VHH binders against q7z443r523to685. Designs and how they scored, part 7

Target 1, 163 residues: q7z443r523to685
Amino acid sequence: TSLNMSTHQLTITVNVTSLEKSLIVSIDPDSPLLMTLYLGFQYQPNCTHFHLNITLPKDKVWQKDEEYTWVLNPEHLQHGIGTYYITAVLSERQEGAQQTPSLVSVITAVTQCYYWEIHNQTWSSAGCQVGPQSTILRTQCLCNHLTFFASDFFVVPRTVNVE
Below, E stands for the ipSAE of ESMFold2; O stands for the ipSAE of OpenDDE; V2 stands for 0.75 times the mean of E and O plus 0.25 times the DockQ between their complexes.

## First folded at step 1 (VHH)

Design s6 (framework vhh_surovatamig_d1)
Fold by ESMFold2-Fast, scan of step 1:
Structure s6 (fold): chain B 163 residues (1-163), chain A 122 residues (1-122)
Amino acid sequence: as target 1 above (163 residues)
Amino acid sequence: EVQLVESGGGLVQPGGSLRLSCAASGFTFSTYWMSWVRQAPGKGLEWVATIKEDGSEKDYVDSVKGRFTISRDNAKKSLYLQMNSLRAEDTAVYYCARVGYTFTISGYMDVRGQGTLVTVSS
């Protein structure tokens, strides 16, 4: 994926086919880049017309790989299934680097938290949400209940489909 | 420093009752789900009961449903387990446990106390 130096922006297209999962957008620049991402449903967003936005890199992260990751839960994809557009706009002021890369790696992934539900003896995502510290390599699961608990440990499978 | 201190265990006859208490300190008790787990002699840990942050949801292992009641007092930072109609198979060390958030695909009991022994015997 190419970042246009003349327009200082990058467009990402995501086809959302399910509202059961969270979308993770990961940007991997070869040097630090201050940017703002804008989300639009069925249109290409910009700084004056968008549904949601985020400024990257994120502050106060637990691990460095979270700095350029945006987690969009089903509540953020409120327009339903369909094509979402993300426009990344390069900030006019860069921290610590004057040159900007012409190539940027972009990865999108979907994830969800599943737990063993004791009463129904099946996997469920109810009462769990994907947290903001999630990345394409790991899913943070924030649950308001115990998963199946018969030992010191419990496991919440990442992206297991119940169909 | 996070601490959970259990009390209330002891020797009781079959059919008797006991009330276990857990005093929590070092964290915001009212924001966590809490649970009771037990370990019988020669067996692994068994989950017994769970209670939501505000007390609105409770769940129990099948073997104690109708006999045990979990409750909490957020103002006193305390968790309780009322145990009625006790049976010999309820003999175990009972632990107070805090339910933690999962930061990966795997999780575990976040914090556990040192336990209190319950012996049901004639």
Scores: ipSAE 0.006, ipTM 0.128, lowest interface PAE 10.4, mean pLDDT 74

Design s7 (framework vhh_surovatamig_d1)
Fold by ESMFold2-Fast, scan of step 1:
Structure s7 (fold): chain B 163 residues (1-163), chain A 120 residues (1-120)
Amino acid sequence: as target 1 above (163 residues)
Amino acid sequence: EVQLVESGGGLVQPGGSLRLSCAASGFTFSSYSMSWVRQAPGKGLEWVATISSSGSTIDYVDSVKGRFTISRDNAKKSLYLQMNSLRAEDTAVYYCARDSGYIWVTFDYRGQGTLVTVSS
């Protein structure tokens, strides 16, 4: 859960058992920490060899916990089911606070979008995709169709199978 | 007690403008993303626009993009919706809503609403 990034690198191992849901990788540093994450399938990636990357913290976020969250949809996990490796590399140039050893909490989870289908009186994920501003605590749902709400706005969309 | 109070609705002709306001109380307004949602006569609720807690991130439903502007004033604990180039299709009761923080486009509180009628 908590890992020390004083060595400028951190490796996260994720065993993907299903491509029906999106993978969420959340990094929670104890102080602001500029980093880049690299993704590899069946190999440990680095800044020269990877197939996907992201720089954290993200800007233009809705809530604070989005800043250090990477959302990987099934199309990003194109090598299928198996072990993925993520290497987090600390930036050589830190901003704000001085360069300090940081404790980092890492949480991985899976999520999916659901909406209520009035015609069928059931929940469906059709036409919806988990958005990049999702976090461990909330799911952004990007849908290509009209989404309806209950009177108290609590009903739709919903997340399923968030651990 | 959480309260959201909308104002600024009224009757306007097509092409006209209105500015809606929402006064918030009973919670730390600056900590929540806020939205405007609407309900046209005989229709369900439709999300219109959302603004992040800091105001730096904003999103709109496609039908109002370029015509409506959502904004907030955290010091005054107020949310606004500037509506320009209004169309008959914009006729609805407009609600100020607090983002639940659980799932995108879900809300835990809303106001009583303010009616906007666009008619010639």
Scores: ipSAE 0.013, ipTM 0.292, lowest interface PAE 8.7, mean pLDDT 77

Design s8 (framework vhh_surovatamig_d1)
Fold by ESMFold2-Fast, scan of step 1:
Structure s8 (fold): chain B 163 residues (1-163), chain A 119 residues (1-119)
Amino acid sequence: as target 1 above (163 residues)
Amino acid sequence: EVQLVESGGGLVQPGGSLRLSCAASGFTFSSYWMSWVRQAPGKGLEWVATISYSGSETDYVDSVKGRFTISRDNAKKSLYLQMNSLRAEDTAVYYCARLYEGSWSFDYRGQGTLVTVSS
């Protein structure tokens, strides 16, 4: 689904049915757009009333597709299961000359980290948290125990402290 | 459906050689980094070797460096592990594993193939 940003804002509705996974919110504008996202639980948030916010695009990313992705872990969904609303507000301080309205695609997904657990001979998520560099296509896993890690250049077992 | 099927395991004497194969299906094999992992009897899972999408980059656990060679054939959708100078400590079930793109973990592995090194 594509949305038109001509009204300076858009609203995204997300039904959270489980707190065992992280929520990924990905916005794909057809041209660069500076925006702020506001999160509300069971209400439509705005710049004066919200639970959490983020400014996009992110400036400290390893890959370009992370720029318009917001990762919401269970700790960020403190109000529990239910309907969350996200309001995206277009900044008036846009970079360069831009043609408006701009088309944006919004994708929401859920993800979770898994590692092989020897004791139970199964995959487990215990001790792992989804990292902020995650996207709808790639999950960054931050674990407090040794596991097998993959990257663009190498795979080594590493220990990562979460929280 | 993602499937990884290992073959080539068997009984070999110390100092011998074996070549393991893994046949992949149900995904675009040439787009994924691939690994071999093993589990010795009564031990935990151990990463052995990894190879990049194109085969241009490889990495190995220290205990097998210089003895094992990981390779792939993207046209045949196959992964290989050439094992030379085998030691009793290499006895394990060997699994072909797919690396999840952009993550620090594996998402799929096969049923495994047993390698026994003994006289």
Scores: ipSAE 0.005, ipTM 0.139, lowest interface PAE 11.1, mean pLDDT 75

Design s9 (framework vhh_surovatamig_d1)
Fold by ESMFold2-Fast, scan of step 1:
Structure s9 (fold): chain B 163 residues (1-163), chain A 125 residues (1-125)
Amino acid sequence: as target 1 above (163 residues)
Amino acid sequence: EVQLVESGGGLVQPGGSLRLSCAASGFTFSDYWMSWVRQAPGKGLEWVATIKQDGSEKDYVDSVKGRFTISRDNAKKSLYLQMNSLRAEDTAVYYCAREYTVYIGSGSYTYFDYRGQGTLVTVSS
């Protein structure tokens, strides 16, 4: 869905039902937009009360679609399963004049890294975690073993939308 | 869904030329590095060429350097491979492929997460 940031903020609600997967939060503004996202568990966070934050767009990215994507691994969802709130706040100092409300598209999804275990003929997530350069359409996998990369072609599972 | 559809393959004589095209849909094409990969009969997949999101950076496998040119048109969501001075060894099914990155420790490795159905290029006398 597309949302107006007429109050210079928007709130995203996410129901986390599993801590085995990473949460991907993607913001797609209709024009470049400097913002800060705040994460809260069972409360709506703000700039003075939150447990995690990120400033978007990200400075150094490998691919353009990473600029407005926040990756939250199980280690970042410290309060466990339940309802998380994300408040996006428009920064006071924007590039150029931001006189009109901006339209943004917000997509949330979950993802996990898998590799093929030859001995068991099955997929496993052991030894891999989702990296910060992940997006809704591409999962960056950080693995501590080489079996995952024995092929020139590997298809990672696609992100699954959170309900 | 992500779709990549190749076209432009065919039969060509050694020394001839072909231009392959790939039409992309289901994702923001301009946000991805793109590659051409090929598979010769009875062989594995071989990377051929890659191009950065904005077209500013390109790379090729040594056997095609100076003969092949990769390009893209982000407005048309299309990827191209201009193949000149074709050799019998270039005979293969050519696939358009989308790149993705994986990391091991401090290293960065690029692989492909989507490819099309392919287009056959046959170089024969």
Scores: ipSAE 0.000, ipTM 0.113, lowest interface PAE 11.8, mean pLDDT 75

## First folded at step 2 (VHH; framework vhh_7d4b_2)

Design d3a (at its last look DockQ between E and O 0.62; V2 from the best seeds 0.00; counts 0 for: pae E 8.5 > 2, grease 27.5 > 24.2, SAP .718 > .668)
Fold by OpenDDE, look of step 2:
Structure d3a (fold): chain B 163 residues (1-163), chain A 122 residues (1-122)
Amino acid sequence: as target 1 above (163 residues)
Amino acid sequence: QVQLVESGGGVVQPGRSLRLSCAASGFTFSDYAMGWYRQAPGKQRELVASISWSGGSTNYADSVKGRFTISRDNSKNTMYLQMNSLKPEDTAVYYCAKETYSGYRVYITDYWGQGTQVTVSS
């Protein structure tokens, strides 16, 4: 989904139904933009009231698609199951920007890292977490043990309001 | 389809320099980290150097630090490896690699070139 960014901010609404999975938020502009994302639980956050924030694009990433991706782990979503709001406040365009207004693609997904636990004959996420370099295209799994890993990945329905 | 074509290899004396090139096609080159690997006869393939999508970050094997420089020109879909102060132990087939993330600061290669031979001998 792409949005025409004619305003200075947008709000993403995501319903989180699991506290064991990580939320991947991708906000990819068609041209370089500087933005700050604010996370809120059961309220719309702003620059003065939020649980967590991040500035995009991220610096010194190895893959380009990491630049505009925000990984929210369970510890970041500790407030509980329910509706989370992400307000993205746009700053000035970065060098190299060519178009005004810009289109912004927003994708939200949930994921977790799993391994096959032989003793219980089940998939387990114990000792594993999704890394900050994860994107909607690939999952970084950080585990405190060595084994064969897999991940689930689901696109989460969301609403986007441009204000 | 993804294609990686190495060039610039050859036979040189110790202390000399070579510059390898890797021409990439079949994917958006500027979006991906890239790397150079090498494999000597009877040895396992090993990482030589890697570079981020933008070229802003690089990584080197300890054995080549200070001697080799990895770079890229995204406008030309080309990656380079400047090899200075070459040693006999640098003799190997050098491979261009498209990198994908597999773990904490660990990348795996999903595509390889055919390789180019580098021979360092007196």
Scores: ipSAE 0.664, ipTM 0.841, lowest interface PAE 0.6, mean pLDDT 88
Fold by ESMFold2, look of step 2:
Structure d3a (fold): chain B 163 residues (1-163), chain A 122 residues (1-122)
Amino acid sequence: as target 1 above (163 residues)
Amino acid sequence: QVQLVESGGGVVQPGRSLRLSCAASGFTFSDYAMGWYRQAPGKQRELVASISWSGGSTNYADSVKGRFTISRDNSKNTMYLQMNSLKPEDTAVYYCAKETYSGYRVYITDYWGQGTQVTVSS
């Protein structure tokens, strides 16, 4: 759903149930919007208290839909399973602060790259990781071996609050 | 409906130049990376050059680096390939492609054009 970004921030709450999957956070503003996202585990982060941050839009992306996508791999989610909070803070607008409310859509999803491990007769993600060019439309799989592989993708529930 | 139309192919002598164009419609051209591929008779289609959505990054096959230049004009929904110092080995059908990934281990090409023939011979 679209949200009115008339304040300087919003909070995304997502429940992470697996430490093996990557979390994809996609922000889709209806007009160009500079923002910083802060990640917190079991607390609401801000610009001085967070685990990780990212500035959107990303620069030097290969596809435009990568600009407002945050890829959080298992190493980024080391704090555990449970509730993660993402505070998105609007930076000063490049277009001269038009004072027009921006509509922002938020999608969260999880994905993972797998290969069939022939020796153990099981699916494994060893040697594969979800790459930084991943978006809600596609998963980039970066593997250190040449085997049959696949990926999954699931949209997950989240709560978004405008502040 | 996505449509990619190549033009500018022809028969030229070795050492000469050609400029290919790809007119795009049916999608937001400026949101996507694009690429040029070629297929010589009896060979698999291969990447020649790719360009990021903004034109800020490019990638070239080793066989064409320094001779070919990819560019795009997002205001005209058009991509170009300037081919200089053409060799007989460049003879192929050249295809415009809408790219998902370029220069990485996992490639996904969503759509292809019909192709334009380039023949380099005496």
Scores: ipSAE 0.014, ipTM 0.433, lowest interface PAE 8.5, mean pLDDT 78
ESMFold2 (binder alone), look of step 2: mean pLDDT 87; pTM 0.885

## First folded at step 4 (VHH)

Design t1 (framework vhh_surovatamig_d1)
Fold by ESMFold2-Fast, scan of step 4:
Structure t1 (fold): chain B 163 residues (1-163), chain A 121 residues (1-121)
Amino acid sequence: as target 1 above (163 residues)
Amino acid sequence: EVQLVESGGGLVQPGGSLRLSCAASGFTFSSYWMSWVRQAPGKGLEWVATIKQDGSEKYYVDSVKGRFTISRDNAKKSLYLQMNSLRAEDTAVYYCARTIYVTGSYYFDYRGQGTLVTVSS
C-alpha cells in the first residue's frame, strides 16, 4: 500500500499470527530517503520508546532492492503473537536538496525457508534461517547444507495434508 | 536470468487428461533435477513429482502414482507432466520448480508463475 510521509513519519501496523516465520518489511520511497524504523509490541513506538530499530537505507547490500528491507526473524519477535507497530521517522539529515516525498510504498510479508524431506514426505524448515539479504521478491535461505535464494517466497507455505 | 514458464492448464472434467509443459531458460537445464509442485485453493504447497537430470529416476507423491507421468526433454529445455484420470482433488495451480537434491531432501530455488488446472463437471 502507498502511505503519505509529508509529516516526516508514518506508522505501519502488522498482525503477527505465527512465530515460525520471519517478517519482511519493505519500504519503497519515490526518491532516496534516510529514515529510522522503530518496532513496538502492542504500542506505537517513537525514538525514545521502542524494542528494536534499524536505519535505512542499509549499507553493504548486494542488490539494490535490499536497501529498504528490514528482516525480522522469530528471535526478534520475542513478545509473541499479536499486533506490532512500526514507526518510520525521517532523518533530519537528508541527501542534497531532497523534498519529502508525498507517497511511499509499504509492503509487509511473511516468509520461511522450506525444503521437501523425502523420507517423511513433508515440508521442513529445520536447520534453515531467513538471511538478511532477503527482500519481498526473494528469500535468502541459510540452511545447514545449502545457501540459496528462493524466488516467489509468497508461495512457499507449509504443505497441508489431504484426507 | 532464470525463467520457468508453465502452460497447458485449463478446465477438464473428472476422468479427463491434461499435459502440462514448462519452458526453461537462463540456466543449464540438463544439470538440474526438476519438479512439479501444486497449490490447491486455500491450501498449502504440495510436492507432486520429481525427475533426475537425465530422466533416469522419477518420484511421485502417493496420490498421483499411476495417474501422472513426469518427463523431460533436455534438448528442448522442457519439463512435462502428463495427467490422466483427473479427480476434483487435483484442482490446483501447478508450478514448475528448479530442484537441488542434497542429503535426502529437495530444495526449490526457482519456480514459475504456475498454470491453473480445474477439474470440475
Scores: ipSAE 0.535, ipTM 0.840, lowest interface PAE 1.3, mean pLDDT 83

Design t10 (framework vhh_surovatamig_d1; at its last look DockQ between E and O 0.29; V2 from the best seeds 0.47)
Fold by ESMFold2-Fast, scan of step 4:
Structure t10 (fold): chain B 163 residues (1-163), chain A 121 residues (1-121)
Amino acid sequence: as target 1 above (163 residues)
Amino acid sequence: EVQLVESGGGLVQPGGSLRLSCAASGFTFSSYWMSWVRQAPGKGLEWVATIKQDGSEKDYVDSVKGRFTISRDNAKKSLYLQMNSLRAEDTAVYYCARTIYVPGSYYFDYRGQGTLVTVSS
């Protein structure tokens, strides 16, 4: 959904029910916005209390929609199954006009890299990991000796609040 | 820019037949292996069938062997799945997928939006 980010902060809530998949957080502002995202487990994070952070937009982009996407692998979701909070804080150093009102859309999804094992007739993710160039639309898969982008993904229930 | 568009799904009675089509664009179709993958309501994805670039090799999941036939027409950039003797458990959304073959494994990098097949009386 679209939200007004003129209040400087947004909270994204994600209920993680499995540690077998990576979480993808995608933000789509209606105009360029410099922001920092902070991750917390069972608490609302801020700039002085968080587990992980990322500054968006990314400087190096290799596919469409990557610049406002944060990829969180199972090793980053170290507290396990439960509710994670992401606080997005708008930078007050926006280029040009300060305090520019904006609308943002937020999408969260889970994804995994898998292939079909011919002999066993089953799916496997062995030897694969989700790469940082992933987006909601295409997952970067880093597998033993093979790198590719796949269009598979799953959606995780979420809620976003303006603060 | 790679696009895969499935069609041909619908409602069919048990024992009936249906033929699915997939129209490919945005890449050199004749250079890729192609597959059909399905997802039954509330279930996970299941690989169904794969065909080599020139049609010389075909592979099927055990549950559809003898009932389904995969084929392709490189001139028309189209992939097909002929489904015979349909069963209730064949009810699923069917996706065509661009396939990368590595000995022992199929990897899928693009999929279409799918076409629904419902087998029910």
Scores: ipSAE 0.604, ipTM 0.881, lowest interface PAE 0.8, mean pLDDT 84
Fold by OpenDDE, look of step 5:
Structure t10 (fold): chain B 163 residues (1-163), chain A 121 residues (1-121)
Amino acid sequence: as target 1 above (163 residues)
Amino acid sequence: EVQLVESGGGLVQPGGSLRLSCAASGFTFSSYWMSWVRQAPGKGLEWVATIKQDGSEKDYVDSVKGRFTISRDNAKKSLYLQMNSLRAEDTAVYYCARTIYVPGSYYFDYRGQGTLVTVSS
């Protein structure tokens, strides 16, 4: 992972080596900051040319550490194995933020969700995906077939909506 | 909400012992099975051990049987892994995982960031 920062934007470079894993991107500013992230495959994306985008911080989060985390599932990385570029365009400081030079911490991680088949003694990822509450510190796994087996599970969305 | 924080990892010599801890929060700890999984450098994820809510049932991967003991303290919302007679092949990042048991499978809906255990002379 590499980071290039300009006055109003930063670029993250990530080499994706698996089409089955999810990419977790954490872009945590030193103070509340509005930003839009653009995803590109084998090109530097911008506001007019991108595969996917998201605005951070997230509007609804369960925990604070989710606010500046972008979870990219395999369906978001369907373009192939290779170099992905993320351009973060910085907008405005949120209310109450200090007008100091922006420091941004960037961390990326790759993860996957598996369940253990006891009788077969093997892992499976079928029907499972990394959930939107995942961060660098924790992985949330959502499996669609668990709704059939476990009554205590919340409804797993069919798709993760990235705005 | 859900937090799982592993600790206790470190460098140990072969034959040594180590005790891992997992601090859980943000959910009713006593309502869930819990597990340890691990990932050695350059290798895939490996299931290590699972424990029932009340601790009455424990399951282990064969390679750690007789050496590792999984336990829990529901009052402290903590999961433990006592590792004895450690081997080089036990070197891995160890993850605490909230576990959902269905007949024939362990599902891990949350896991922590892990703690590194290095066994080397």
Scores: ipSAE 0.576, ipTM 0.862, lowest interface PAE 0.5, mean pLDDT 89
Fold by ESMFold2, look of step 5:
Structure t10 (fold): chain B 163 residues (1-163), chain A 121 residues (1-121)
Amino acid sequence: as target 1 above (163 residues)
Amino acid sequence: EVQLVESGGGLVQPGGSLRLSCAASGFTFSSYWMSWVRQAPGKGLEWVATIKQDGSEKDYVDSVKGRFTISRDNAKKSLYLQMNSLRAEDTAVYYCARTIYVPGSYYFDYRGQGTLVTVSS
């Protein structure tokens, strides 16, 4: 979904229904933009009040599509089940310049590392964490016995409307 | 680039048979365990069967034992699932999955696009 950033910020809302899954927030601006994302549970965050933040693009990535990807693990989402707000704010890069609208595409997905437990005949995520190299297309799985990338059978993309 | 391409799905009546195929490329096929997993419409994933690299060990979910046979041909880089005595509950999209075995667990790192099997009268 593409969003206009003519107000120098936008709000993304995500309804978290499980405390066991990781949230992937992927942003694709139409031009390279420096931005800071702020996370809030049940309130709209800003630069002085937030639970967690990140500056994008990330400067230590293995693949290009990781640059504008925020991976939020269950430990980052332990505030509860419900609505999380993400405020994305453009950095102060141009002083005195005229306002220019930019298009920003936002996709959110929920993912988790699953493996088949043979004895229990069930899917399990125990001993696995979703790693920072994850994107909406692939999940990095960091497990006690094995590190690997997996196809994400449970990706749930969301579109976001800016108010 | 790892690719897995399933084929052989279709519409079949209860009691019928169908053989699924999976063509593998972009990796050393004979070095990996391989599995079939399936997803019924509106349902979660179900593990169906797994086969060892050399074909000497096979494992199946209880609901398909005696009806389904997993096999592989390492020379052709192909995985197969022979499905006999099909039932309505076997209706699903079937995925070929590259598998890493560790004691007690199957891990899946790649799957294909799937092939649809519909069992209906």
Scores: ipSAE 0.481, ipTM 0.857, lowest interface PAE 1.5, mean pLDDT 82
ESMFold2 (binder alone), look of step 5: mean pLDDT 90; pTM 0.910

Design t11 (framework vhh_surovatamig_d1)
Fold by ESMFold2-Fast, scan of step 4:
Structure t11 (fold): chain B 163 residues (1-163), chain A 121 residues (1-121)
Amino acid sequence: as target 1 above (163 residues)
Amino acid sequence: EVQLVESGGGLVQPGGSLRLSCAASGFTFSSYWMSWVRQAPGKGLEWVATIKQDGSEKDYVDSVKGRFTISRDNAKKSLYLQMNSLRAEDTAVYYCARTIWVTGSYYFDYRGQGTLVTVSS
């Protein structure tokens, strides 16, 4: 969905229903925007009260769509199942400061790396983690014996809730 | 750009037959294992069948053994699934998937948009 960052920040609400999957947060601004994202569990975080943070866009990415994507693995969602809040705050230091508010698209998705076990005829994620080069369209899978990128059929239905 | 385009889905009666095709482009088709995976309404993804690069090895999920046949034509860069004796339980969107075999496991990195198979009277 498309959102307006007219107040120099936005809040994303994510309902985590499983700790077996990673959360992908993608922010697609209409022009380059330096921002910091803060994560909170059951509260709206800010720069002085948060659990985790990241500065976007990311440097040294392989593909451009990675620049505004935050990958949160189950070990990062340590408070368990429930509502997480992400506050995105625009940096005051922007290239070519504009008087008009910027438009952004925000997508959240969950993903996990699966492979098919031939002998047992079942899906497994054992030995795999979702990597930091993941996006909403492609999941980087870091497995004990193989690194690969999986298409979106490893991505479950997306949820977006913005305030 | 890797592309996989499925075709051949449709409405068929129980006990009927259908042949699915997948046209591959943007990669060396003959160098990859290939699979069919499906997703029934309201259910998760299920692996259906896999074929080795040269067609010498084939594998199937138990529920389709003896009814489905996977095949490939490397010259035409095409993958096929012949489905016989179809059951209502086979109703699903079928996806062609590029496959990597590693130590007893299948990993999938690309899939097509799928083709819908509806088995109903």
Scores: ipSAE 0.492, ipTM 0.826, lowest interface PAE 1.7, mean pLDDT 84

Design t13 (framework vhh_surovatamig_d1)
Fold by ESMFold2-Fast, scan of step 4:
Structure t13 (fold): chain B 163 residues (1-163), chain A 121 residues (1-121)
Amino acid sequence: as target 1 above (163 residues)
Amino acid sequence: EVQLVESGGGLVQPGGSLRLSCAASGFTFSSYYMSWVRQAPGKGLEWVATIKQDGSEKDYVDSVKGRFTISRDNAKKSLYLQMNSLRAEDTAVYYCARTIYVTGSYYFDYRGQGTLVTVSS
């Protein structure tokens, strides 16, 4: 989905139906945009009232698609199952005076790290967490026995609702 | 760039046979365990079979033992799944997966786009 972020704000609505999986929020602007994302539970957050925030693009990334990706683990979704709102606010300081309206794509997805237990012949996520280097296309898995990157085995549809 | 490309799927009647192939590129194929995993319509992913780097050890999910045979050709960088005595419950998209074995468990870091196998009359 491509959206115009000319009003300096964008609101994303996410319905969290499970706390077993991590939420990935990906913003893909047509040109570099400095922004801050704010998270609220059952309310629209702003810069003075929010639950969690992140500034994008991220620095010190290993791959470019990490720059505009926010990973929210179950521990970050402290209010449980329900509707979360994310407000993206453009910074008043933009590089190169590129203040023309920009198109941004917003993708939200859920992911989880799984491995196959040979003895029990079943999938398990025990001892694994989704890492901060995860993206829509690739999940970083931080497991007790191994750190690896996986393409999503369980494909979940993208969800976007923008005002 | 790691790539896995599956082929050989199709429509087959119960009791029939199919041979799936997976062409690997972008990594040292002979250095990895390789697996087949599948996903039936409306269901979760299921592990099917794994083969060790040199082909010396093979492992299967209970429901396919005696019917499916996994094999590999390291010179051709290819993985195969020979499927015999196919059943309706074998209907799924089959994925080739790069596999790491650690502590009694298989971890998968790359998979292909899959090939559809439909078993129906």
Scores: ipSAE 0.516, ipTM 0.847, lowest interface PAE 1.5, mean pLDDT 84

